VHH binders against Uracil phosphoribosyltransferase (upp). Designs and how they scored, part 5

Target 1, 214 residues: Uracil phosphoribosyltransferase (upp), of Aeropyrum pernix (q9yen3)
Amino acid sequence: MVAAVRVIGGETPLARYVLKVLRDRTTGFPEFRRYVRIAGSILAVYIAGELGWVEEEVETPLGAKAKELAPAGPVYLVGILGASLPMVEGFASMMPEARIALVAARRVEEPGRLKIEVYYSRLPRMFDGPAVVLDPMLATGKTVAEAVRLARDRGASKVVIGSIIASRQGVEYISSLYGDTPIYTLALDPELDENYFIVPGLGDAGDRALGVEP

## First folded at step 20 (VHH)

Design z2 (from z1 with I101E)
Fold by OpenDDE, fold request of step 21:
Structure z2 (fold): chain B 214 residues (1-214), chain A 129 residues (1-129)
Amino acid sequence: as target 1 above (214 residues)
Amino acid sequence: QVQLVESGGGMVQPGGSLRLSCAASGFTFSSYRMSWVRRAPGKGPEWVSVITGSGGSTDYADSVKGRFTISRDNAKNTLYLQMNSLKPEDTALYYCARTYEWEETWEGKTTEYYEYDYWGQGTQVTVSS
């Protein structure tokens, strides 16, 4: 099964504007963080369609009844620590009752391969609902894949990936492991460089969010 | 709006029994873990019991294990706590709470804890001779 990829930049100019700001090398870290948050909010609008909802009747101040939607259950945002924090905040602002899960991972360089080691996690022992894995940069896909694995192993009813920029390689990698996991991204970039950075990408999202100069 | 309303509390002699109820509304009850938490005079909140959304799994504090039974009726949006063999030390205000269970791991060291986002007003349980 091939993972479904939704490229939001093709659906709304707002996403392209966000990308414009984030990709711009002259964008400082405060503005960068701001627009990472906005990206998270945009992703929430689209990823919401993957989440469970139930119809709920409400009474308005006029005494009239209306039917709207409420979450079917807990929603978990799994933020991959680093630049995902503003992203998670942006998403959570759209769904305030979402629970925040965290994963911190480091790259362990081994001969001939890149290994991901999770050294910190705050996760449900068992998920009681869907998990939204949020990472600004879906580069090789290995870090995100590990988060997806953890969520799946812990009983998430559904796993959805949200990124600001995904590479084709990253998408293919996720698809090869978890073909039933939808990917939502603002942009899909064609390639990775020799250092596994997305090209054209936006550089290192973590460093840029923290004001670290290249 | 999420609402939790506890009932069934009262005064009972040691060795007696009570059955607490918690009426839930404003959310999909069956999708959430629910806990009973109690607060004794002069003490902080103490977790008592938890039950998964489906009711398929339960857990208890050591202090109440074998005496208390948590259950739920999802069709009625109601949480229950059957308390048997009550002791004076069980005297407390009992709350039902919508619950999330977390596991935090740092470099191989794991800690577990519960998060509660909604509670009721509580029902008083007094065990005395």
Scores: ipSAE 0.891, ipTM 0.942, lowest interface PAE 0.4, mean pLDDT 95
Fold by ESMFold2, fold request of step 21:
Structure z2 (fold): chain B 214 residues (1-214), chain A 129 residues (1-129)
Amino acid sequence: as target 1 above (214 residues)
Amino acid sequence: QVQLVESGGGMVQPGGSLRLSCAASGFTFSSYRMSWVRRAPGKGPEWVSVITGSGGSTDYADSVKGRFTISRDNAKNTLYLQMNSLKPEDTALYYCARTYEWEETWEGKTTEYYEYDYWGQGTQVTVSS
């Protein structure tokens, strides 16, 4: 099984407009943060199709009945601390009852190997609903893969990944581990540089979203 | 709209029994963990019991273990608390609450807790001789 990748930039010009703003080196941190949030909202629209829904009947102020949809149960957003925070907020604004879980990871120094350590998490004890793992940049895929593992170990039968930009390499890595985990991203870029930044990418999403200047 | 309506409270003598009910509407009841939580006069909320959406697992506060039984009927969208061997210390306003169970881990050290997003209005249980 190979991971399904949906590239939202091919489906709506709004995603490409958001990418233009985020990729532009001249975009300042207040505007960058705003558009990371908007990217999260766009992801929610597209990822909603992966989530479970039930029909509900409602009565309008006219006393008439209409059938609409509601979430089938809990939905969990798993934010990777740092740059994902505005993105998580944007997603949650579209589904206000979604619960927010958190993962913080750090790079562990070992020669010749990129090693990631999760040093903090706030996760459901058991995922009794779908998990949406959100990271603006799916670069090597290592931190996202660890978040997916944590959710699956806690019983999540449905995990979906959302990113703003994914690299080819990151998608291949996720597919090698979790071929049944769909990936939604605004863009899919061809490569990583020697520092594991996505190219053409948008630079360091964390620095740009949090107001750190180079 | 999510609604939780408790009933079945009342006055009872020590050693007596009561069965509380909670009618749920406005959400898929069977998909959510549910808890009973109580507030004694002058005290904050105290977790009493929790049950999984399927009804397959339950847990209880030490103070009520062996005396109280949580259950649910997903076909009727109803949560229950059977309360036996009641004590004056059980006097409280009892709430039905929709529940999430969290684990927070820092550098390998874990704390577990419940979070409630919707509550009923409560039903009063008074145990007095």
Scores: ipSAE 0.614, ipTM 0.836, lowest interface PAE 1.6, mean pLDDT 91
Fold by ESMFold2, fold request of step 21:
Structure z2 (fold): chain B 214 residues (1-214), chain A 129 residues (1-129)
Amino acid sequence: as target 1 above (214 residues)
Amino acid sequence: QVQLVESGGGMVQPGGSLRLSCAASGFTFSSYRMSWVRRAPGKGPEWVSVITGSGGSTDYADSVKGRFTISRDNAKNTLYLQMNSLKPEDTALYYCARTYEWEETWEGKTTEYYEYDYWGQGTQVTVSS
């Protein structure tokens, strides 16, 4: 019941180029945001294999018929508000009919404990299709786990996680709770620091994606 | 590529009945919640009824409960609205719409609403003596 992890950086050099840009401390916020979007589009290509598809016949302008594929039903992207927004848009650009659900959470850190608080959500009442939980950084995994829980509690039979960088700790945490939930990430990094940042990581994805200056 | 085509509208006397149909194509009809939405002259859209993809659950606006019945035939990719005991207030352009149902929670307060991503062209229903 261990979560399957797919590390896209090992499958295409384009993912590693995107990672180079995102990890580079000199990348400015317009370019950072653009490449977070590109990362989302790459994730869509790889995550598509987890989604349900059906054959559909289409008539071309020549009057000829062809059988192609379409989503079997609704697809929901669950964005963790803040840093995930460009990533969600990049994913959605590849599947324009996907619906966007939102979760806004903040960390509530107490001595000896990390907690999260969801203060806003916009979710399907019932997930009548697969859910793709998108968070650029799967660090401790706690916020992502809460989003997975919310989707499953609302009937999602298939949940997939997409991130740009995941930590080993975050993957292990998700596996301990949702071992049947696949994780797709561009990179898997070995550790978290004392502030729960992924190392080597890319810094604060939220600040860098949204243009917050130090 | 998604297409929704309503039919079955027309003029009917008060107290009469009418059955609307919506032919769906270009998507897996049985996987999607569907609604009927109407627009009366000079008014904005008003939700009338909704049905789940399987057809297992339905809901209705208070103004039509007991008079209207939504149904679907997934083998024929067709949505229906049976309208009985029609009133002049039911006069409207009736649309079928592919529907998502949302729950938004803000500070512990929950609001439910529908999103419609595809609409038909509508079919006119006129209830008049």
Scores: ipSAE 0.559, ipTM 0.813, lowest interface PAE 2.0, mean pLDDT 91
Fold by ESMFold2, fold request of step 21:
Structure z2 (fold): chain B 214 residues (1-214), chain A 129 residues (1-129)
Amino acid sequence: as target 1 above (214 residues)
Amino acid sequence: QVQLVESGGGMVQPGGSLRLSCAASGFTFSSYRMSWVRRAPGKGPEWVSVITGSGGSTDYADSVKGRFTISRDNAKNTLYLQMNSLKPEDTALYYCARTYEWEETWEGKTTEYYEYDYWGQGTQVTVSS
């Protein structure tokens, strides 16, 4: 199986406007954080189609009945600590009952390869609903892949990935491991640099979102 | 909106039985874990029992094992607690609560806990001779 990749920048100009703001090196800390949140909300609109829904009838103030949709059950947002926090909140603002899970990882150096160590997590013991793994930058894909593994090991039958920018290399890596896991991203960029940053990318999403100055 | 309404409480002598009910509405009941939680006078909340959305798995606090049985009827959107061999220490306000089960791990050390996002108003159980 090859992971389905949906590039939202090709589907709505609003995503391209958000990308313009986030990519611009001159965008300051409050504005950057605000637009990471907006990116999360856009992802929620597009990722909603992957989630489970049930029909519900409601009565309007006019006394008329209407058939609409509600979530079929729990939805879990899995935030990879760092720059994902405003993005997770933006997503959650569109689905207020979604539960927030967390994964914190660090790189552990090995000769010739990079290893990811999860040193903190707050996850459902059992995913009794879909998991949406959110990381602004799907660069090498290694941290996201570990979050996907953790969700699947806890019984998640449906896992979806959301990012602001994904690299081709990161998408290929995820596809090689989890070909049935859809990837939604605002942009798909062609390369990683020698430090594994996405190019053209937007720089260090963590520094820019959390107010850390170089 | 999510609503949970408990009923079936009352006064009972030690050794007696009661069956509590919780009527659920405003959400897909069968998709969620549910718990009974109780609050004794002057004390904080104490988890009593939990059941999965399907009803396939249950768990109980040590203090009630063998005496209480949690069950659910997903067709009727109703949670139950059958309480047998009641003791004075079971006296409490009993709530049903919609439940999430979490596992928190720090540097390889794991703790499990429950989160409750909606509660009922509670039903009083009083066990007194």
Scores: ipSAE 0.607, ipTM 0.838, lowest interface PAE 1.5, mean pLDDT 91
Fold by OpenDDE, fold request of step 21:
Structure z2 (fold): chain B 214 residues (1-214), chain A 129 residues (1-129)
Amino acid sequence: as target 1 above (214 residues)
Amino acid sequence: QVQLVESGGGMVQPGGSLRLSCAASGFTFSSYRMSWVRRAPGKGPEWVSVITGSGGSTDYADSVKGRFTISRDNAKNTLYLQMNSLKPEDTALYYCARTYEWEETWEGKTTEYYEYDYWGQGTQVTVSS
C-alpha cells in the first residue's frame, strides 16, 4: 500500500508563500521560526480532516442553539525535537487542547546503514486517540518512521504525518513501512543529496531555526 | 464547556464506606481516562486512581489499593469511586479529573506521570471517630 500524500502547496498559494520564505537562504532565524509556525498552522487545517469529530450543540450568547464539532477524543502531537518546536506550536495554536508529545532522535552511523536512535521521548504509555507526527523535514523518512512506529505500538488510533518538505525517498520509505499513514506536506521535493539533505529543500531546518548560519 | 461535578462525600467513621460520583459533561467522556485525585489538608494533590476510557483498565495508588474501586458508566457520563475500609488518612477533598498518562524516557530511563486538564470542584471526605 502506498501512503496517501497530500501536497498542500498545490492547494493554496499561502503554502507556497511560506515555502518561499523558508527556502530562501537569506531568511533569518526569527522569520524562519515564524514561518515554520505558520506552516504548522496550515498543516493543522488540513490534518484536522483526519481526526475524529463529533457533533455538539452549543448555546450562543443570544440563547440560540447551534450545532458544531468537538473532538471525538484526545489528540496528540508528536513533535520531533529540533525545528519542529515552532511547527508544533503552530499546530497547537489551531487545536489548543491537543497534547504535545516529544521525540528526540540522533543519527548513528553504522557500516552500510544509517540508524536512528531515539534517546528521548515523552509519549503516552498508551495513546487514547490519534497521533500527528510533526517533523519539518521528511528526508530519509527514518526518523519520522520511528516516531510513527512508537505511536502505532502505543496504540494510536490513527497516525498522520505532517511535514513542511518531504522528499520522494522519504515518502517512499514511509509508504514501504506504513502504507496506511497519510502524509501531509507543503512540498514534495524530488531527491536527497549525499548527506541526506532534501534538494532543493531549505537546508538544515534545525540550524536555521536556532540561528546557526551555514 | 467541560464540566466535572463530584458528589457523595461526607463524614464517616473509620472502617466506613462512601461512594463518590463524578458527573461529566461537555466532552466525549468515554474517550478519556479519568482519575480521582485527593488533597488532604496541608498537602499537595495525591493521585488515587485512574480508569481508561472504556473502563477496561484501572490502577490505584498503593495507599488505597484493595480498599477503593474506580469505575465508570459511560452511558451516564459518570465516574465512581467506591471507598471501603476508610481511614482517617483518607480525609481529603476528592476531585475527579480528566487524565492523560505520560511516559518520559531519557537514555533508557523511564518515568511515568499523569496530567490533568480539567478538574471538578471536589467533594469533601472526612474520616473521623
Scores: ipSAE 0.892, ipTM 0.942, lowest interface PAE 0.4, mean pLDDT 95

Design z2 (from z1 with I101E)
Fold by OpenDDE, look of step 20:
Structure z2 (fold): chain B 214 residues (1-214), chain A 129 residues (1-129)
Amino acid sequence: as target 1 above (214 residues)
Amino acid sequence: QVQLVESGGGMVQPGGSLRLSCAASGFTFSSYRMSWVRRAPGKGPEWVSVITGSGGSTDYADSVKGRFTISRDNAKNTLYLQMNSLKPEDTALYYCARTYEWEETWEGKTTEYYEYDYWGQGTQVTVSS
């Protein structure tokens, strides 16, 4: 099964503008973080459609009744540290009741292999609802895949991936492991370079978010 | 808005029984783990029991295991705590709380803890001869 990929940049010019700012090498870290946050908020709008909702009737200040939606249960955001931090905040600002889970992973270089090691996690013992895995860069897909695995293993009712930029390679990798996991991204870029950076991408999201000059 | 309202507390002699209730509203009750937490005078909150949303799984503090039973009626949006063989040390204000269970792992070391985002006002349980 091939994972469904929704490329939001094709649906709203705001996403393309966010990408313009983030891709631009002249964008400084304050603005970079700000627009990573905005990207998270945009993703929340679209990913919300994947989450469970129940109809609820409310009484307005006029005494009239209105039918609206409320979350069917807990929603978990799984942020992959550290560039996802503003992204998670952006998403959470749209769904304030969402619970925030964290995963920190590092790349371990092995001969002929890129290994991902999770060295920190704050996760529900058991998820009581869907999990949204958030990582600005879906490059090789290995880091995100690990977070997805953790969420699935811990009983997440549904796992959805949100990224700012995904590579075709990353999407294919996720699809090969978790074909039923929808991917929402602002952009889908065609390739990775020899250092596993997305091209054209936006560089190192972590470094840029932390104020390291390109 | 989320509301939790405890009831059923009172004064009972040692060895007696009480049944606490917690009426929940403002959220999909069956989707959330619920806990009973108690606070004795001069002490911090103590977790008592937890039950999953479906009611399929329960857990208890060692101090109450075998004496207390947590249950829920999701159709009535109500959480219960049956307390049997009550002891003076069970005297406390009892709260129901919407609950999340977390694991935090750092470099292979794992800790578990409960997180509560909503509490009731509590119901007083006093066990005294």
Scores: ipSAE 0.862, ipTM 0.926, lowest interface PAE 0.4, mean pLDDT 95

